# Ledger of designs, part 225: VHH binders against o26223

Target 1, 191 residues: o26223
Amino acid sequence: MKLLWTSQHIKVTVHIDGKVSKMDVLEAIKTRRSIRKYQDREVPEELIDKILDAAMCGPSAVDERPWHFIVVRNREMLEKIPEVHPYGAMVKDAPVAIIVCCDSSLEKIPGFWVQDCSIASQNILLAAHSLGLGAVWTGVYPLEDRVEGIRRLFSIPEHVIPFSVIPLGYPAENPGTRDLFDPDRIHLEKW

## First folded at step 16 (VHH)

Design P102 (framework vhh_7nfr_2)
Fold by OpenDDE, second read of step 17:
Structure P102 (fold): chain B 191 residues (1-191), chain A 122 residues (1-122)
Amino acid sequence: as target 1 above (191 residues)
Amino acid sequence: QVQLQESGGGLVQPGGSLRLSCAASGFTFSRYDMSWVRQAPGEGREWVSRITYGGGSTNYADSVKGRFTIARDNVKNTLYLLMDSLKSDDTAVYYCARDAFELYIPDSFDYWGQGTQVTVSS
C-alpha cells in the first residue's frame, strides 16, 4: 500500500493493484473548494458521465427529477458565457461547463425545483472534487438578466429554466482547507 | 486488468532519435489522458509529456519541448513518444502512465507500465 499526500495534506491510498481508493463522502464535503483556475487539459468523457450520474442521484420533490443538463465543450460558446454572466469569467478558461436546467413541465409541486436543481448542482461539485477535478457553482437563477442571457445563448425553451453554470477542469490552484464549523450557528431545541 | 506495456527503447547516440510505444489494455483507452514519465538513475520520476484523451491537446516538460512529440492512436490503443535530438540527459527509464481518476492530486497517475530503457551515449 502506497500513501500519497496532496498539497493540502489529504491522504490518498493507492492499493497494491494500482487502483486508487475513492474519497469518502465526508472528506469530499469538507475538502471541496471552489476552483476557478484550470489546467490546459481536457476532461475525459468518462468523468463527465460519472458526474452527471451523481447529479441525477439526488432526491427531488415527489421524485419529480426536473433537471436537465447541457454539457458545453465548444470553445466559442464557453467564451460567450461571460458576456451574459458577469461573474462567470472563469468559464472561458474551463475545458467544459455543465448548465443545470429545470424543465418546468416536469415539476409536480411548484417551487421545489430550486431545491432539486441545487441538490443536483452540489452533487456535481462533490463528484467533480472526488474525481480530482475542480469546479465552481456560478448562480444563474434567480437573476433575470443571467437567466435570459443563458436562455438566449443556448436557445433554451421558455418552459426550461437555466439554474446554474458549473465550469469544470483539472485544478490549477490550491485554495487550501478551511474550517467552516461555527458552533454559534447551532441551536439546540429552539433559537 | 489495466495493462500498459512500453517498447521502443534502446541505445542511441546524442542527436539521435527514438520512437517509444505503449500498448494499453484493460480499460477504455480513448477516455483517458495519458502521459510519459521518465526516471533517470538516482533521480526521481519526472513528467515528460501529456496528451488528452482525444488527442486534441498536448503538453511537454520544458526539458523536452521542441524535441519530443507525444501522440496516440485510439483505434490501436497505443500511446507514442517521438524523441528527436536526444541528449545524454534524456537517459532514463521511460514509463507510460494513465492519468488517475478519482484522485484529488492533480497530475497524478494510477497505472504505469514496466518501462523501457533509453540510453543516450556517445
Scores: ipSAE 0.000, ipTM 0.263, lowest interface PAE 11.6, mean pLDDT 88
Fold by ESMFold2-Fast, scan of step 16:
Structure P102 (fold): chain B 191 residues (1-191), chain A 122 residues (1-122)
Amino acid sequence: as target 1 above (191 residues)
Amino acid sequence: QVQLQESGGGLVQPGGSLRLSCAASGFTFSRYDMSWVRQAPGEGREWVSRITYGGGSTNYADSVKGRFTIARDNVKNTLYLLMDSLKSDDTAVYYCARDAFELYIPDSFDYWGQGTQVTVSS
């Protein structure tokens, strides 16, 4: 996808129905969708680097930042993911996947690593979308069989917990925008 | 109340075909992405197929690509799964599910049907 640099800011463009548009934060949040079909195109390393930089910028409980990332481009390895993650079938069709992990030795407050890794995962999805890529968060933790399967497949040590697998690529589908706003879930001043 | 009701399962020979239906009620069907999920005896749940709320995009598990077709009728509030070239490995209970999240995991769906049994044998 096209990345535009102004003198002070980076502007991301996306192609919607063949047209180029600029995306602000609210637009990115509201228009991001899970993408499970990808073009047969490589994702430049520079874009992956920008996505991972964004992933690490999230808030973290007591600033523990326990996240580690595995970048998978090897086709044979991508093809093995569905064997240990049944809902990750689309991963083999993606040019690249990011595995978000928690290094438990970096944990400063018990249990908050789940929020930390969720924030990192969402930042990956938003950054990918803002850069004109599509991605989908496929869940690993807390499903013990998937955690162990992914750990074994990628030689992840016992003190590290695989949290999510996020395939990425240039989108080959447009699922449209969902209308999810529900004012009945907003309470003023009290429940 | 939200309700999903599957039908169309049964016993079929290898190489045969079945059409599963899921009747949806109690919500605005046309606003939700829908999926089929299956569970074989002694195995975990396996996601099979997804269709977006407008029908503009579909996805399939590798095990069923080229053999299964997911479709929907937003006027009739009905989801379909057309299953061709059935194999013994397709034997499972098939569930209609409403997508609740952007995640592909078991229980990533907020409502499930009761399931319909598909048996491929003899």
Scores: ipSAE 0.015, ipTM 0.429, lowest interface PAE 6.0, mean pLDDT 84

Design P103 (framework vhh_7nfr_2)
Fold by OpenDDE, second read of step 17:
Structure P103 (fold): chain B 191 residues (1-191), chain A 122 residues (1-122)
Amino acid sequence: as target 1 above (191 residues)
Amino acid sequence: QVQLQESGGGLVQPGGSLRLSCAASGFTFSRYDMSWVRQAPGEGREWVSRITYGGGSTNYADSVKGRFTIARDNVKNTLYLLMDSLKSDDTAVYYCARDAFEPYIPDSFDYWGQGTQVTVSS
């Protein structure tokens, strides 16, 4: 049974057999949406590996690559995340979540780790989408309650900073696409 | 039923101070981030400040940064806004809002109070 999600411009054919049609990078960027509803379906380890590979391919300040990733599949742990992340309710419904973290000991230039982990997080989202999965970036840093909550829950060392929680799964919703192009935000040569 | 009730508004002179309160009921207050939002006459709603569910982090609009302080008492189910160095431009109806989703997005608030009027005038 082919679930054809028809948006006006992009046919994403999700094959039930796990074969997802490849999309180009611009398509992935333009059509990606936050997905917060997931099918009752496991995500193969192979896809997670691909997503994590993509997460590590982004640039970082002076190539510091400060990121670490916690892959969470345990149902009990997934169900506990919303207790320390109020807006992470969908995490309990996901078959897997990735927690992006920064090892501060790897930081070479102060403050750029936020950019580094943001890039990694975005690559996770794009890779997931390109693989026929839905995901959402739930921010942890810089909210101290969430940071400390996630830290305690997963016994994360003090020098490691949880940055984002990204639940992933096969999408059970289609928010549609948005046109966010705004020519008024483009300045030529000068402001 | 979720209820938010603001209080503490009033008339104050420029440079004066006010303390707003929001009494929350009908939900587990300590599990939600909370925000203050204001609406000036003829203007749209403007986000003012946010505090996380545990009170560990706060954020402020640039227009109020350094002057306003958001706080909460999870035992009393109450949100506060301490407003110092008030300006005429701070005149607005101030609303307590429960954050349901990502912060700073107007539609991320799922419940609002009735608001309390703050008027800053000489």
Scores: ipSAE 0.025, ipTM 0.497, lowest interface PAE 3.5, mean pLDDT 89
Fold by ESMFold2-Fast, scan of step 16:
Structure P103 (fold): chain B 191 residues (1-191), chain A 122 residues (1-122)
Amino acid sequence: as target 1 above (191 residues)
Amino acid sequence: QVQLQESGGGLVQPGGSLRLSCAASGFTFSRYDMSWVRQAPGEGREWVSRITYGGGSTNYADSVKGRFTIARDNVKNTLYLLMDSLKSDDTAVYYCARDAFEPYIPDSFDYWGQGTQVTVSS
């Protein structure tokens, strides 16, 4: 049997001298920006593992967890992505990309895989940002030409749907942040 | 009301240079990333270049990298495209476009100018 991941769960309650990340969750959400320019520097496998672990920790409808991930580091393959996703030109310049996929055979409730894969995609962006990396979500589903192009390029089976392509690397730009809070979109007690 | 108005196009010989300008009004220009997009006769639209709202980062299509420079003046609310070493393949209508904020469909634009014609011919 192939076990992809195992963990040990400790039930003991103790006081430990732990270190925490300098960037809290709210700060990560508010300061994350799409990054499309990357340093000529490889991303360690350990960071990709942390990002994918975070991607799989999102909520899932009826816990179906239909997500699968393709990690692309091969330069020739990265350079072919813009041919099937014309507006994904930045992908060829990234040291690595993650393709988020849905295995439709794991779907328990029709249609909710889109939300599940959106959650996984956003967790990838936030995790990358928290680790000092930059990333951008480039949409694949529901654009049929892009879905089929990515499927063919990466030999993805017919029952698996490519959802997003997320290039990532150490950022070579800092676009800053923007205040997006709009109180007109908040309704108290009822519409 | 958002308005984008291009100027500076024209006829130029191969190897020549042109500077396109885009005057922006009706929004806070300094808060938006801006792009140039072109459309050649009988072809689809091709994204050419992007500049971030503060000017700290620029991106270029491979077809123009090393020849074109995008710039902005946030005091004058003006976007520029400096085009050097022009080729016949650069013949197109050039559009100024305002980038959508954080689009997960790349190269998404919410406002466009009317376009300015660039013709490279001997």
Scores: ipSAE 0.304, ipTM 0.631, lowest interface PAE 2.3, mean pLDDT 86

Design P104 (framework vhh_7nfr_2)
Fold by OpenDDE, second read of step 17:
Structure P104 (fold): chain B 191 residues (1-191), chain A 122 residues (1-122)
Amino acid sequence: as target 1 above (191 residues)
Amino acid sequence: QVQLQESGGGLVQPGGSLRLSCAASGFTFSRYDMSWVRQAPGEGREWVSRITYGGGSTNYADSVKGRFTIARDNVKNTLYLLMDSLKSDDTAVYYCARDAFEKYIPDSFDYWGQGTQVTVSS
C-alpha cells in the first residue's frame, strides 16, 4: 500500500492493484467543506454520472422522487448564473454546475419536495467530495428572485421549481478541518 | 481495446499553424473528457488542453492560451488541436489522452496515443 499526497494535501491510499481507496461515509461527512475556488480543470462525465446517481439514491416522501437535474457546462450560462443569483459568484469559476429542481407534477404529498431535493443536494455534495471534487450548495428556493431568475435563464417550466445551484470542480482551496460537534445541541429525552 | 491515434504533426516555422487530430476507438468517446499533453525533449509531460465530453467547456495551459484551440467531433470520434502562432517552445511530442476516473489524483489519464511530433524551427 502506497500513500500519495495531492497538491491539496489530501492523503490518498493506493492499493497494490492500482486502485485508490474509497472514502468511507463518515469521513466524507466529517471532512466535507464548501469549496468556492476551482482549478482550471474539467470534470469528467463519469464523475458527474456518479454524483447524479448518488443524488437519486436518497429517500423521498412516499418515494415520489420529484427531482430533476440540469447539468451546466456551457461557459456563457455559468457566467450568467451570478447575474440572477448574487451569492452564486463562484459558479462562474466552476467548470460545471448542477441545478437541482423539483417537478411539482411528481409530488405525491405537497411540501415534502423541499426535503427530497435537500437530500439530493446533500448527496451531491458528499459524492463530489468523496470523488475528490469540491462543491458548494447555493440556495435558490425559497427566494423568489433567485427562483424566477434561474427559471428564466434556463427556460424552466412553471411546474418545475429550481431548488439549488451546486457548482463543482477540482478544489483550488483547502478550508481545513473543523469541529462542529456541539453537545449543547443534544437533548436527552426532553428539551 | 482502447485506441488513440494522433496525426497532423510536422515541421513548421515560428508563427505557423498546425492542426492535430486524434482518432479514438474502443470506447464511448462521447462520455470522456479528453486532453492534449505534450512532452518536450528532456522535459516531463505537460498538460496542454482539455475539453469536456460534450464539448461544452475547454481549458488551456497558460503557455498556450489564446493560441491553441481544442475541439472534438463526437460523431467522428475525433479530438482536435488547432495550434496557431507556434513558438519554438511548442516543440514536443503531442499526445492525445483520455481523462481517467481516479479519486484525488490530479491530471490522471488512463490511455494515451503514440504521439505526433511537432517541431517549430526557423
Scores: ipSAE 0.000, ipTM 0.238, lowest interface PAE 13.3, mean pLDDT 88
Fold by ESMFold2-Fast, scan of step 16:
Structure P104 (fold): chain B 191 residues (1-191), chain A 122 residues (1-122)
Amino acid sequence: as target 1 above (191 residues)
Amino acid sequence: QVQLQESGGGLVQPGGSLRLSCAASGFTFSRYDMSWVRQAPGEGREWVSRITYGGGSTNYADSVKGRFTIARDNVKNTLYLLMDSLKSDDTAVYYCARDAFEKYIPDSFDYWGQGTQVTVSS
């Protein structure tokens, strides 16, 4: 009952705060948690740039890539988000937030932009986690009052649809890991 | 089957205190964040407080900060809400809610209790 596995390959994925993160993709996916409490520390612009680069690397229906991003660091603007997004109360306490938007002028097939923006949002969460940051996805679309509230607050034009608001920062909580595998949701050959 | 059962509600005078409890069963309580949500007469549901799975982090709505304390006992599978300096506008049905491990809408919940009535009057 011995394994003939003698080599180990651990990837160093990023350098943060003089520390190195050794996290493969599967580990990143399984250990990422929603973080709603942040340290009173600024997030360097370089890390935001890396996160946005990762966000744009997702697959897109008919390669329409309809996403646009608003980076919000202004404290006054962050404090106004809970007024138009009641489930985004933690945003006011974050050092920065990213608003994921769809430019409908780039849409090639109706409705698929939702999947495109969902993929971009998840990539933001995973990239943030891999860089030692914490983030949480707060839903905007398809809640019409929330969509219009965010649109007005950030002067978003009518042809652009705000999809999600993602606050992020250095984590000030550790919610731990989760065990979500459910084999009852897997069907072989037929339902 | 997942079950959440609240208790400890009742009539209390302004400035008084109450302790709400929520007994959880049918799932591994220690692996889930838990929340309290309230609904005042004629209003929508309002999130009140959240505690992480291990008790290491707590959050409160601005309306209750400094007056309410959320706590949990993972051995007894019980969630608590300790309410001090109660005001008339705290009158509501209080629900115990299981937080999904991950969610797009931060105050969305997959399981709710039946609720316990808190009335602040007289």
Scores: ipSAE 0.038, ipTM 0.480, lowest interface PAE 5.2, mean pLDDT 85

Design P105 (framework vhh_7nfr_2)
Fold by ESMFold2-Fast, scan of step 16:
Structure P105 (fold): chain B 191 residues (1-191), chain A 122 residues (1-122)
Amino acid sequence: as target 1 above (191 residues)
Amino acid sequence: QVQLQESGGGLVQPGGSLRLSCAASGFTFSRYDMSWVRQAPGEGREWVSRITYGGGSTNYADSVKGRFTIARDNVKNTLYLLMDSLKSDDTAVYYCARDAFEFGIPDSFDYWGQGTQVTVSS
C-alpha cells in the first residue's frame, strides 16, 4: 500500500506495509534500537524535514534553542566521516547523516546547550524510528579530536560546536528490543 | 562482580583460522550487546565487531568484513570471534568488551576482559 503525503509544500509517495496500527509514544521509546545497517535506498526530503521539525520541538533551557543541523547526503563527504570519527564506520554506508550542532551565539545560559543538543539528538532517533527509519547516535562532543575533525571536514565556524553525527536510513537489520527496567534505581520520597 | 575472560589466542600462520572465546559472569549476559576490540603494538584500540544481546544483528569493521564472524551463546554466557583468512595485520591483543552505550564514544564499554594475544606469522 502507498499513501500520498504533503508537507512543507512537497508531496511524497510513501509505501505502508499491511499493518495499519500506529506506534504510540511509549512503544516508540521502548522499541527504538540503534541501527547501523541500512538499505541502499534514498530517504525522501519530506521525512528529513519531519525529523528535523521533531528535533526542534524539544525543551530548551531559557528557550535558547541553540541547535543547527547539517544534512549530509554527499557520498564523498559521508566516506570521510570515519577518518575523523573512529567508531563512525557505519556512516559511510548510510544514505544520509545529520550533524547536530550548537550555535554558541544563540546560547542564553552557559552550559545547557549540551542538554539542548542531547534532547534534539534523541528526538531525531525517535522521529526516525516512528517513520520506519533506523538511526544511531555517534558521539562527537566532548571529544576534542572528533569536534575538531568534524569542524574542519564541514567548514563549521569557531562559534559553532558539532555535538553528534546521526546516520540514518531504511533499516537492514532488526536487533529486537531489550528489557531495561530496574526498580532498584527508583527511590520513593528520599534516597 | 562482572567478569570477562578471553581464551583461544595464540600463534597462527597467515591464511589460518582461530576461534576466540570470552566467558562472561556476574551479569545477565543475554541483556547486553557485546563487542570485540583489538590493539596492535604501538597502535590505538580498534573496534572489530559487535553483536546484539539476542544475536540477531552483527556489525564489523571494514578491515575484517568477510573474514571474521562474531557469535554468542546465551545459554553458556560465551562470546566468540571466528577469525578466518588471518593476515599479519591482524596481530594484536583482542579484548572482549560489554557494550554499555549506544554511542560511538572511545571506551564506551563499561567492562573489559584481560585480553588474549593473537600473533599471525610464519
Scores: ipSAE 0.025, ipTM 0.495, lowest interface PAE 6.8, mean pLDDT 85
Fold by OpenDDE, second read of step 17:
Structure P105 (fold): chain B 191 residues (1-191), chain A 122 residues (1-122)
Amino acid sequence: as target 1 above (191 residues)
Amino acid sequence: QVQLQESGGGLVQPGGSLRLSCAASGFTFSRYDMSWVRQAPGEGREWVSRITYGGGSTNYADSVKGRFTIARDNVKNTLYLLMDSLKSDDTAVYYCARDAFEFGIPDSFDYWGQGTQVTVSS
């Protein structure tokens, strides 16, 4: 598999059984769905590395790059996440989850870390999808109970803010694609 | 080597029932979602049903929904398809397939059995 990064396009080339599969960035964006069911199949470390690489390639305010990532494979820990994150029930069924965090000490401009971590989280989803994995963004911030729950569970320092939990795995569902284009949401020059 | 072997096909009257089996070997069966796919004469392959690795979730094509039931026994490494209320349009070769579902390709399978013939005729 070869990742080609261009200023305009992200291309993923995957070799499977002698066949090259390519997914361009628009295809990845349009066809990505939240996946909450996973096969009992391990995700190779190589894929996680690629996903994390993608997560760190997004822009950030004044290039502050405040993000940290906790990769969770431990079954016991995965099973505990739903206890503090009610909408994270699927995490217990995933072979791996990535927790996106912000180190507030890295912030250069207050408040933009939410955008930075959102971009990182979305890149995780897109990269996962392009690599044949399913993922879902489970929001942690700004819900205080979830933030504190995840913090305690993973012994995250006070200056580090858990932002999202993203379970990943080979998909065990196919929700299909949606057309979400709505021209009524487009305003030209003025509202 | 991955092997899938279907059995249980045959000739049945409309309204009849059949039970197909697929014996799996050469891989950890319990780690993979499995599907049944069928091919009628002169037609392309049609996805019929899917079951998740643990059997907790099932899905069916609209054409067979309410009539067919997919099941699996992970101890026996066997996939099943219970077919009730069979129709002439169900006539096809039925294949067991290991579900790969990779790279955003729907209904992607990496291994297939040889198939078993199901004929529904009066």
Scores: ipSAE 0.010, ipTM 0.262, lowest interface PAE 10.2, mean pLDDT 89

Design P106 (framework vhh_7nfr_2)
Fold by ESMFold2-Fast, scan of step 16:
Structure P106 (fold): chain B 191 residues (1-191), chain A 122 residues (1-122)
Amino acid sequence: as target 1 above (191 residues)
Amino acid sequence: QVQLQESGGGLVQPGGSLRLSCAASGFTFSRYDMSWVRQAPGEGREWVSRITYGGGSTNYADSVKGRFTIARDNVKNTLYLLMDSLKSDDTAVYYCARDAFESWIPDSFDYWGQGTQVTVSS
């Protein structure tokens, strides 16, 4: 006998007096910002599970779904990340980080795993935002020194490629946003 | 035509203080996060500090926490770095940098100043 867990398709938050609010997809996309400063608060395992479920729901080339995830909560390990990724200093201050990896043995078509892992990384950012958390994508691949540093730090085997490190937590900053819509980049019918 | 111009560097004794300024022009300064990045002789570039576009949030490298303070004046289009308790290992060229918006490469910058030399020695 086994128990299967599935994600909820609808995110719902309950406000004062039992009122229900939902962040729609467009709002989540347009209001998400990189967050690099976090509250000293634990992120519940339930929220991490929901985020990882969302990460795995992205499209992938030939349904190869090559992603694996390492969840890092150990303070000493988080503190070592800046040693191999100097510009990842904010990771030290996060309560948790997710490392997105590609298992090359799952690759069905060469090279498309980068797009697959990019989709998974963006879904992590959007899901975290929708759940009231903040996160930032810190690039690993294709930066040679960072790939090898992260691999060694987390005992990642040679056939697995670390793609991104995503620290997350309850946000301690509110950077706001910019309007990025540029109609000059839209071409009708032809270039 | 984006321009970032640093000033305020110089020679200072260990334990001393300096105030760096960066004058920004050619873009809407109040819409961008800004950073200071330094490069010591023979070393790579090291990110030092970041301030959000509205000034509401700041971040610091571990090597400078408690000693340096980043600030901005959006009316004057100027970024500041107040450096206290300077050490010989703070000797570097200090660059004002505009943060690349939402870059997945962390601490990425799309425009840089020319740099200002800070030398901490007896």
Scores: ipSAE 0.255, ipTM 0.604, lowest interface PAE 3.2, mean pLDDT 87

Design P107 (framework vhh_7nfr_2)
Fold by ESMFold2-Fast, scan of step 16:
Structure P107 (fold): chain B 191 residues (1-191), chain A 122 residues (1-122)
Amino acid sequence: as target 1 above (191 residues)
Amino acid sequence: QVQLQESGGGLVQPGGSLRLSCAASGFTFSRYDMSWVRQAPGEGREWVSRITYGGGSTNYADSVKGRFTIARDNVKNTLYLLMDSLKSDDTAVYYCARDAFESLGPDSFDYWGQGTQVTVSS
């Protein structure tokens, strides 16, 4: 059994099929899109490890870092996610999904775990995009039925809150980018 | 203001076909992914199908895959749902919905039509 993620997080240098994306930060932010169609192609463990490393590098309130991650590759488990997440149909077609969770026992300041887990989720999306993968954030928290459904499917303990489910893979679609800059939302000096 | 107006619903026998249309106005239709969502009596909303803004990608719920086809006409600002081999379980109000760009919320949609009733019975 090969484990690429532990509490000590092992960094490795790998040659991943010669396809390493080179993209600056602004390009990654502006061109990242939600991807819901994936190639029938496995994602190497080394890429998942890099994505999770990036996820854990986000800022966290009082450095509480309450996030935990479940990496799901098992097809049977992926096929059960749409049963508890009505807009998660694409998950069953993805080669892998990451479930972002909050361990409430690690929380140092009440309520900021939502920001912490949001930052981790966005870092997963950006890191995946920078590595030539596509991903989409499917919302779990604060929808009680989805939270409890995901908890039961993955044996998540009561003190841990599933926050988001992020399927990812090599993209099989290319949605265009959109210019979202709205100067009416920028106020100089005052409202 | 954004408006979505469905048409084409009605009463049809099992095995029949219907074509639903959704006329969109008040926004640049060609910039938005669009979906069909249905709600049967006494049940929650069920997502049926999605089409990307350029029409290059489509997705379907397992319950309708192979029977329904989603299409769009960006010149006419119109979304379509071609429904073949209709079953009694397809009886529902069908809503045209605009996909909220990069949505994370409880619904993936920011605007809804009024709905069109589809009834599959003898």
Scores: ipSAE 0.370, ipTM 0.684, lowest interface PAE 2.5, mean pLDDT 87

